# Miniprotein binders against Uncharacterized protein C1840.07c, part 4

Target 1, 306 residues: Uncharacterized protein C1840.07c, of Schizosaccharomyces pombe (o74480)
Amino acid sequence: YFNVNQLFDHEFIKVFPNFKGNVEAKIKYPTVVYAIGDIHGDFPNALDVLSAAGVVSPVFPHEWTAGNATLVQTGDVVDRGPDTRKLFRWFNDLHKQAEKHGGRVVRLLGNHEFMNAKGDWRYVHPGDKASYPEPSEENRIIDWGHSGEIGNLLLSEYNVTYKDNTTGSHFMHAGLSPEWAYREETVNELGKELLSHFMSREKIPEYLEDFWAIEGPMWYRGLAQLSEEEACEVALNVTKTLNVNRLVMGHTPQFHGIVSRCEGRILLIDTGLCSAYAGERAVLRISQNDTDSIVEAVYRGKIVKL

## First folded at step 2 (miniprotein)

Design c1 (from C6 with E83F K86Y E89L R93A K94E E96L)
Fold by ESMFold2-Fast, scan of step 2:
Structure c1 (fold): chain B 306 residues (1-306), chain A 98 residues (1-98)
Amino acid sequence: as target 1 above (306 residues)
Amino acid sequence: GERYLVVVETDSPETLQRVIDEVRRIAREHGLTVEIEVRGNKVLVIVETPDEETMREFVRRLEEIAKKYGAKVTVIEVDDPEFLEYLVLEALAELLEE
């Protein structure tokens, strides 16, 4: 097989010390899934850790370098930081590039995408607004609507959840309660329907109210915030219902790095990487073969087994 | 239930630990849901209580500790889940910068 030492580039390894580990993992484990949590408008910080993880090139224009791997972004690209439009375009381009190599970039809706679609802009960075030509607010309303670049992208390309069958991993923005895990087959359809109603600035139908509620798929924090004992009971129920080995989510920030709960059944990947939070910049990596899996947090300069 | 964000600021590690102990004690006594984050010289607490009187008792106990050891207590009542997320994340960002 291909020897990882043949890819050894002293200058590249100096800048991206995790590169050798990533190449070795990919060779030994044919299926590799990367995941990145809440970005909140911070392109430089997202780029820093994705390039350190070997997912994208450190060299402009920062193109896909992960071959046939899957990258999952678990929502909340918008708000807090200024780079919203740049990030949505970049991830869309990365997906098109990845497909040419047998890979993919899965992009999920976070609660902040829904908030921006409905016109709740209390968290929008001034630099995001300034990215639009005058009249900037009117142009932003158009862009986040059905016919806009972002609005159309969210409706056509984004889902609420993603299940990776090869690794047995279920990806979500916030969390799924046992009730919503049981209804998982409806989650993407209901989420798209809610998003469309928000873009139309319509009163939401009663049957969508529970979806958007505090215990709904866009807000649920139980897996991240309940006691270890209680969270594990929920996780065992949910993983059994979804027929997966692990649940991966953002939304509830873990500022010291990726957190594993319930013997790896819960992976909390929102590390507050946006500069406003000054959290650890991290990417989750799941490496799989027929007999084994390795779950790791990839930071700049180190890889930690979870 | 009613939801509250409580921030306790002190330069005393002993006071910080007492705040954590008091939060956990009240939570056990009253069956309350609490989340605690410790960052530098601050404790961030999200607490859900069945009524405002239980919260007032909780705050009174924390204020007694704060008065004795020179800490500052700030209490925010939150009913909006989006606003609670904003307050928690903004307070934590401030704590990390410090």
Scores: ipSAE 0.000, ipTM 0.125, lowest interface PAE 21.7, mean pLDDT 82

Design c2 (from C6 with E82L E83L K86A E89F R93Y K94E E97L)
Fold by ESMFold2-Fast, scan of step 2:
Structure c2 (fold): chain B 306 residues (1-306), chain A 98 residues (1-98)
Amino acid sequence: as target 1 above (306 residues)
Amino acid sequence: GERYLVVVETDSPETLQRVIDEVRRIAREHGLTVEIEVRGNKVLVIVETPDEETMREFVRRLEEIAKKYGAKVTVIEVDDPLLLEALVFEALYELELE
């Protein structure tokens, strides 16, 4: 339920000019999909760019303002920064709010979510640990387990990939090789199985080893790091296999903003927005109608066509 | 070709610029493909060489530059093309924590 009257506020638009672009785009393009990459525990920076894009209110308590649009978060909410619990709760609340307006917030698993479920906490910020009541380590172990708030949320609400049929866009945390694109229909199931085994602190079955390996869906960087020619060959194969127009991924940082490769078939949206990385703060926006699509990077104070 | 990440650390912005200029000069002399990034007090050099011997010569010259300017050099062999950018930033973060 997109409501222009709820979003069109003279004072709001005056303070946040990028929000006016969102209202105008929605009038011309009935389908709008936003995507935000790796956040790494940085609530202020995520809020800064999501409010600039008109996805959330800049006014506390920072509620959903994107009507019936879709927001995709491509994983890696945890590690590096302190605001992990606040971010998971906020995105969960945003999803509930969005549903009331015919919208949705899609949340994907990143490799750092799997690492934390497994008990590999080498990148956990002290402020994340301090967010738990004493005994903080034990309470964090419970929270990231099967019956914990975060653990249960990841198992029940989060997927490895998401396909938006209306725009022809496939969202992933890292990337999909041609081999894994061919097996796309198994990816979400295998990812949930692996996550459950990690939470149980069990040795993983051999059939899940390839999924977690360096060429697997949680780690693959080929689309982001191969030469332009080689990345385009991979992207053409993968987009054909998945029957989509574009592939959207985080995981491989692009500190100067969102990067488009292979004539828009590859969109790299991890801009290192966390203060630890000091990258640009950006949100991807895809606007679609029956005949046309517009793909843009939204920054505070500017919008760049990709 | 073989790929390597070289990290040069210094506490001087002037030294950073001099290191960058020297790295580019050495790369040209050896016909090497290099990418250079600057992150705070660090110069990150991504280099592709035809063989390990050429890389050893390149590193030796970088170490001499580092001594001249009082900088620290760390060399990481990157045989996996997909890890390069993540390794650059995650390995640097981890190195600071050590």
Scores: ipSAE 0.000, ipTM 0.158, lowest interface PAE 16.8, mean pLDDT 82

Design c3 (from C6 with K86L E89W E90F R93E K94E E97L)
Fold by ESMFold2-Fast, scan of step 2:
Structure c3 (fold): chain B 306 residues (1-306), chain A 98 residues (1-98)
Amino acid sequence: as target 1 above (306 residues)
Amino acid sequence: GERYLVVVETDSPETLQRVIDEVRRIAREHGLTVEIEVRGNKVLVIVETPDEETMREFVRRLEEIAKKYGAKVTVIEVDDPEELELLVWFALEELELE
């Protein structure tokens, strides 16, 4: 007689791995994109929220700590606050640091960068002017010109728009109307042409007038200010034209934190973080893997899912 | 009550004074308390209304005046007192309102 039950009660059967063990796989997001809106010369407040988000060290000299992540700054570094030169240098250094780790810092042009290049300085903080050696105004004109530190940086490394293909996210300072979304491929070229003409103190060519107009790429507020229904119509059109999942923009302040509209198709990240505006300090974080996307607003001590 | 910031813009000093006078007249006709500030080419009106319908009528009349005298009217709804202080600061400092 052969007893099968005696074979299955053998010690070597008891050591077979438990094939019903639910191994909780740690969900990983290999792609992380951070975005920060309008800073307006406020280094302490920008540092506060970027360090809270783990993008930079809270310890001087505040170096890049985000590894292979991307940080997007959506323009308007200048005006209102005094720390303009310090901020442009800091972001330039962060970009160089990030590249060494497989990351990047994308820096975009806001309308205030164009205004300063043009010589429209009505919003310049006295502390910004005082950051230049005497003669301070002449040295500031040189710095914002073609051969200046800031002017050359803006012309050579800054764009109007940035598209992150991995997350399907489009970033810019203000916003694109459906008309300008259709012409999005021209936006960076036209923006650099306009910036160069402003630095030269030249009259704007006729073909650049629509670009700088109120409905143009540097000023458009429709996605932020239209009714939810109307903004969604625009966002659905623009996201389809650009082949993206979401539009991320600053320019129109949201004083109570980052705002999501149209089921996450519109992300408004200008929270008025400059002390002059007294808005919330926030950084957008988009975490992506092959199957899932998490979109969050990061505040000091709090993370809010959008 | 609902609060609003109304910004009226004009390049004419005569039009500016007419706008101020008409704002005061309309406010009296509707029993509204308004705060009026003049800054360069702008008239800023802080107004509190009992309802949105009263505000729409107030704005309609301001737009008729603006159209007659070549002025621009912008209306901003304010739900939070903190927001009102910031919006007044934005309007007075001319921060990207256009």
Scores: ipSAE 0.000, ipTM 0.180, lowest interface PAE 16.1, mean pLDDT 82

Design e1 (from A1 with R35E Q42F D46Y E49L K50M R65E Q72A K75L E79Y)
Fold by ESMFold2-Fast, scan of step 2:
Structure e1 (fold): chain B 306 residues (1-306), chain A 89 residues (1-89)
Amino acid sequence: as target 1 above (306 residues)
Amino acid sequence: SPEDLRQLADEIRKLIDEVQRAIELAEQGDPETAEKLLEEAFEKIYELLMRAEELARQGNPEKAEELLERVAELLDKIYELLDRLEKES
């Protein structure tokens, strides 16, 4: 599949300034949503697959090339690899670029973002720490706090979940149980409250304990790990509650590529793309027009229908 | 089929002709009409790209590649003409 928006990024815009807008008003083409799972500090591997999918330029400074498309990153940018600061800045810049072209970059909180905010740094790469001037640990604490670059970015720009109404797709880091799907309207608010408490090193209020628990939105693996029959029962309940066609999540690695379960209701997009996991590099692509929805895994050199 | 290939070749030929006419109109001082014709040509190019993707999905990547090669030829022609127009503006 070709990203038709890249066609309009040619010097046509310079010659005919209103050309793209006029064409977009006339053309009934699909809404395109891309999604990338857990990156874990691996900028080269994220760049490799996002450029293969036509989302970003392979040429420095690796700018947005997906026009009016949406890209969703489902959390866990931090840990394992060294490029954490570079990745957060890059995605923030890509979002600003995308908005100028009628697109957007949606960025979600993963459990590792919460872990780093609360000071659980057991998975932090030495290169991540070395990216800070000395005293590196103190400067990293500041950066992940309320007034830091990363901390402020996570509190102001990041959410726990995202619903794309045009494709009927609900994006999350780990998974939503039926209980949390029923409470979905509270998930983003509770997540930001928890993140703020973690940054302040405060004791968690009792009402936030279930949110952070193993069955909570940041950790739930049921959709990825339950038997097909049990996962489908959960997925049917959750998709009905959320009024969507599919659930898209990272968190539970699928090293051989993107996995579809329950007739496409569950899409597992954490392929372990970072070098530490050595999984396949993949981007999910969902295309929706008036009549049809096409769901595909994009790899360098091939596209696989899901 | 051979009939499908001939029809595709005819569609691409017509698109090349439409783009050439659009550039000529712009050079003659009618850029508004030229822009509308280019918009119509790109609507058809998008249709061809969607058809190529569908062919690939149906397990016919060779036919998809042939269609893409022809679309690339059309795009090269469009880029060539637009570059000329820009240099002279």
Scores: ipSAE 0.000, ipTM 0.235, lowest interface PAE 11.3, mean pLDDT 82

Design e2 (from A1 with Q42W D46E E49F K50L R65E Q72S K75I E79L)
Fold by ESMFold2-Fast, scan of step 2:
Structure e2 (fold): chain B 306 residues (1-306), chain A 89 residues (1-89)
Amino acid sequence: as target 1 above (306 residues)
Amino acid sequence: SPEDLRQLADEIRKLIDEVQRAIELAEQGDPETARKLLEEAWEKIEELFLRAEELARQGNPEKAEELLERVSELIDKILELLDRLEKES
């Protein structure tokens, strides 16, 4: 009986762009994929923009409100901010909630997850350490190990990359070179092997050295930092190899908001939302139907078409 | 006023809870009660939009935005209920 389209045609709704855009996405597109980049221990800032995008409730306990949508977090939850344990638990709970509605929360490994697993704690916030009971350092080592809550989550629930077939979108923490795009089928396996070796505090096998190197999947900045012409050449190669329409990545901060390169083939979603970086708070939204795909950057109080 | 904002938040919370119950009732084989609650929820959305506009006009755009985010959550529950009711018809 009730025509829901009449609701968002009202003039006063147009002055609330987040509400209007969120309702339109949910009603008009059967497939919606959200992505959030590097959080670096900042729960309040992650919550602020995820609630602005209609992904989670602004009201405690901040439950999943995105129905059958997919949310992708592209790694680097840990370091710089204090809320690491809270964030890992929250995303795990959001995934369980989303599954009940036909949705999912995909969580990827960033280089800082690997650094913490291997015991490189130079960027750990004092509040993160203080979240552990004494002896705090020993308890944190256990938590990031094979039998710990975080360690077990990273090994069992987290991947290096994720491909969304419906939208033709490939998600990664840093970037994939043409060489690593060609080897994509090995990336998740090699990443989990590396993570396990780091947790064991043992020397890694030589065959894993290239994976962790500067041109490897956890560090590659070419798509984000090369000139537009050079980055587009790489993106065209990589998208063809992966059979996708776009590449979505964090790792290389874009402090003024989400950046689109190479006519939407490269989407840079690390906006430095952590208070330590003082960047813009943003969520990527990809909305798909049988005929069209709309790609938007969602901020609190504005939505920008990419 | 602060009282009006609290009453509005309480009304939306009750409505979300009612729609959640309607979703559960539809799955348990009481679709008529579910349909009645859905109709009541739909009728209230227009009123809630007008009240959010009033809050913005009174100089509380942040509270209007917060209210509309909660209305969006209510719409999500209503859409879930509609999907369940359509599967039964």
Scores: ipSAE 0.006, ipTM 0.354, lowest interface PAE 9.8, mean pLDDT 85

Design e3 (from A1 with E39W Q42Y E43F D46L E49A K50Y R65E Q72L K75E)
Fold by ESMFold2-Fast, scan of step 2:
Structure e3 (fold): chain B 306 residues (1-306), chain A 89 residues (1-89)
Amino acid sequence: as target 1 above (306 residues)
Amino acid sequence: SPEDLRQLADEIRKLIDEVQRAIELAEQGDPETARKLLWEAYFKILELAYRAEELARQGNPEKAEELLERVLELEDKIEELLDRLEKES
């Protein structure tokens, strides 16, 4: 009785242009994972591309529409743009909605979350500060602390990395060197310890210095910036250590769209989505069944196979 | 260490050259490529600032603080150039 073609002929296609693609994907590929990189306080641009991908409704209040899919946000929600509080609340609400449908919204820590916890606010937009009642700066200090809304969310709900076993995909903010891939089981624990110390405005213990260093998990750019040959050597080592098919990361902006390196082992998804950066608005989509996977970049008005 | 300070100074010099190249490209009628190069330089500036702060903490604060000041000045310059390019497009 119910015909998929009747659904596609329905006037819903005019209101939800990506609805047809999402229905077709679920029929052929029961597991779908979406990922969005660095947002930097730009709610309108995040909304635009997530609704284009069919992850959320374009109609207020922009509810979860991706059913049992997973969405991964790879950190750096804060700084540069004004919508920080709105974005953290929105993603938290989306996760609660997704769980009711068998889906999830995974949220990762970026280096800018650590910077804000530490009190390094040189990149905070005036509109972010203005989102707090007066005294706004003092209220922001409380919000990013252990007992604040954002601080508590980051400590309780956010991790440094996420592994999706069904697709064989490992998600991170910046990148993992071979050394840190070998120590991956410690990464989330060390990251939470560092975050807590930063919130307390304490001198960090010596054993956390390497974690926060330029070659550490929050800053590493080797997979994104090394030559193709060198990046592939690192990616092959890291994917074998982590037992995954691909590594997905933000942090190193790709202003022309999502970049695939090393035969799909490296996916760079920070496309400079924030309007301040004048990059592209993009969402990664990984569709999986028992025998096959399709990896695509979803832009407003086009989908590109990677 | 003295070697770490020299490496940081070398990276700052390379970034200054890249910013100068971006200015030249904008003047030659390619402001979009210039904008992308300036944003790439801007992200590298953030990393250099953190490296300079760490070196200042380790026990050679005077020279590391001087390099940090240069990094912050270059960051301000890049932001000014990006704002100008945005208004002109």
Scores: ipSAE 0.000, ipTM 0.310, lowest interface PAE 14.3, mean pLDDT 85

Design e4 (from A1 with E39L Q42L D46E R65E Q72F K75Y D76L E79L D83Y)
Fold by ESMFold2-Fast, scan of step 2:
Structure e4 (fold): chain B 306 residues (1-306), chain A 89 residues (1-89)
Amino acid sequence: as target 1 above (306 residues)
Amino acid sequence: SPEDLRQLADEIRKLIDEVQRAIELAEQGDPETARKLLLEALEKIEELEKRAEELARQGNPEKAEELLERVFELYLKILELLYRLEKES
């Protein structure tokens, strides 16, 4: 009675030359997680690679097209480029759209979000400031504070880290040392407390000083910059503590594309996609079923297995 | 039911034919009519998704999920075609 083969006749193949392969792939890998690193105010480049990966529509208004998948943005949406307000609103809208399809958009705090909340604006693009009505500086201070659109969004919707249990992947902006991996359960709470204090322009309590320090969760570069041997030692410790297969992070630019270290335990996804950095535009894709994972870098017109 | 699943599959097939007609109209030099047909197809996609989800809840989840996957792929193809029409205009 039910004849599925009618959907694969000559007329159908003409309209959808890759349809059979796409359906088979989705059946084999029901869980897909995408991740995009540091965007730094560059909406056109973020859109370009997210649409190439099939996460969003290339057609205005660039809505969610990834069904029940998860997208993780690992922080540093702000600074360097002009499109800050547009990007925060776009990702928030994408999350609302994704939820209707059983998906989600996870958004993490980067060190530049904390810097802007703190009032350290040395990297703010003139176009970002110009996006506010006059007096632009005062209105930007309000927007990044407790009562502002961006400030409220960061406090209510953003976290410091995210763990995806299905793929065994832990997402962070910069990196977690063994010390901070051991304290991972406190990281999100401490980060939100710090963000609130920065918005209030208050002196940082002693217990938050280590969190913001160079070896803290917002700045740590050890997994990205230590020698392969040393980075692998750290990664083995951290992945064991967090009970995950891999660590995914931005913050430390890899201008030639996504870098895998330590047999895939470290994935460096900040490729400097902002036009100011002139790096590659890339999205990480992790496809998972009960027995198998495929980890890939998706570039414009090219997919590379990691 | 098998009857409901067959009906949904037939409606998906008809929508695929309408998308193919839109492609041919654009190639014949009528991109505005093609655009209108593709926008109408997007409205129908939303209805078909809702119906497939309801059938999955009612007790044939595997077969309804197959149809939902096809509706999703058709949705992506319609978006691609709309993008191409806008870009080449």
Scores: ipSAE 0.000, ipTM 0.261, lowest interface PAE 17.1, mean pLDDT 84

Design g1 (from A1 with Q7Y E11L K14A E18L E43M K44L E47Y K50E R51F)
Fold by ESMFold2-Fast, scan of step 2:
Structure g1 (fold): chain B 306 residues (1-306), chain A 89 residues (1-89)
Amino acid sequence: as target 1 above (306 residues)
Amino acid sequence: SPEDLRYLADLIRALIDLVQRAIELAEQGDPETARKLLEEAQMLIDYLEEFAEELARQGNPEKARELLERVQELKDKIEELLDRLEKES
């Protein structure tokens, strides 16, 4: 797969007005979607694998190089590692860069984003806190609030789930039960309402309690932890309800690399890439040519078909 | 222009990456995907040869020749790899 759209800009097209049309006539352009799971404050490890996958430049300032592709980050940017503020700013800048090339960076909420918004900081790295000027804890509270840089980004730019219609892929932080798949159209709205209530440090309405519960969209581990047979029953139900070919999720670590279950219907992409977890560094790549999808795990120096 | 040459260099680097990815996939036991990537690379090479001819027509024959030499090296490598994949299957 090769994405030539990343090489076409307004200045080039002015000099070679037929260039894009001629390339498109000779080559079918694949749809490419990349996904990266739980980063947990580890900028060097996220950079390492995203540059290996060709998503970002290995050269400072590590700009977007994936043209019109989509990158999905499935949540849990915060906690355990120190680079939280740097990562949120970097992904926001990558999205702005990607849009200029017809691409996008989709960013999803993980349970750790909700935990930090509600003031549950038991997993916050000292280096994250130290990234704020004194008084550091007060300034971190402000930053994760409605008017803060991170708080405002999470409310305005982040969602709970994302569906890529072209590849038939549904992205989520943890997993969706059959019940929540049926209610998928409400998931992003309910998640943002919950996030806002947590940021306000107020008691959540009763109707949001099941969203945050263990079987809710932020915590559900059934697709990752049930037996192969049981997980496939759930996946077949959920993929049918959502009208997709596959479900992509983080949250449940797979320390030896990306795992495929149920003939590719379940893709587990939280590989514990943060140094605190000592897992593999991996990026999922979904490429489609005609009607055929190629699903791969990209590691530095190695690509594995799933 | 120097900017046009930048875009061509980017295309050549992308082709080199594509060929390297195909070699890795073949070595890892996925010759079908490797073949598909190499066939796509051949299509793009044909287009780059046409683009080099256009540069020559616009009065840049030296730069067109430089581009064609790099493209020919990649074309030879791709043909070699495709032949190896056929013989090994």
Scores: ipSAE 0.000, ipTM 0.193, lowest interface PAE 15.5, mean pLDDT 82

Design g2 (from A1 with Q7E E11I K14S E18Y E43L K44F K50D R51W)
Fold by ESMFold2-Fast, scan of step 2:
Structure g2 (fold): chain B 306 residues (1-306), chain A 89 residues (1-89)
Amino acid sequence: as target 1 above (306 residues)
Amino acid sequence: SPEDLRELADIIRSLIDYVQRAIELAEQGDPETARKLLEEAQLFIDELEDWAEELARQGNPEKARELLERVQELKDKIEELLDRLEKES
């Protein structure tokens, strides 16, 4: 037996909830899934909360430190803030690192990725445009097209939704109505078709109009905005259809932290962490074993059970 | 800074907890989980070594050296425990 406590003085032995909770989760619960919502071009704030949660190193080059865990980013990396290109490259590199440890970084399409692909740039930060050499706007169009770095990544590696079978969690950018939950098997394919049409600057086929509409998968706010009674009715229907325990989504900002609705069936993780919104910086953590799950909001300096 | 010192203390505390829990699990007849925890502990050691380098850059080479000496002792013990678990399997 070795008493490891004797190696370090009390000046170095103080526990902070975020990192301590991450270690406890790995010890008691072998499966850990982290999720981060809308980042909107804010690398410093994304780094701040992911490092606080123990997902990445606080030390440059900010590499993966979450071992075999899964991190899900639920879309809307672009717009509002300047760090779009840096963030897409960083998450791509984190995924490659995570795979070496048996982990994974899942990256989803948000409505702002589609908006940028189609040339709707009303929310693009000047610093994002300035990240491209002159002619900056033309080079940005190329980068978000079929053969561009970002465009190719979105078409080849990004999906609209992700289901984690071990925790029974379904991840989406905005929300799924009962109609779209019933059609869930088509959602990723239809999303990629729409993205390709937007990149081509083509009129979308009529069958894709419902997908992009206000009640479609990229925009639906019903789970976040309907009354608790109505939202729970929708959530019970959707979780049953998808055969999951919970629905995790961004898109509808919750400035005071992660919100749980309908006894944990709805988890709203867009906390407006970017400087433009000045919301709480938070990461969702789901810890699972054979019999139990713990769902927590991880903030800088504290962890809150949901 | 005080923030940096608190972060460093948290990493060290986490590493201590990981190794202690691995020993407990091995003693309770779960050497497979113990091995996994000790392998994860190696990631915390890598992080501590990076932190020691940062402390040296910030003008605290004496604290960096002290930290590296303690980390090396813990690293040696983890390697010994992993070797023992492999031989017992």
Scores: ipSAE 0.000, ipTM 0.247, lowest interface PAE 16.1, mean pLDDT 82

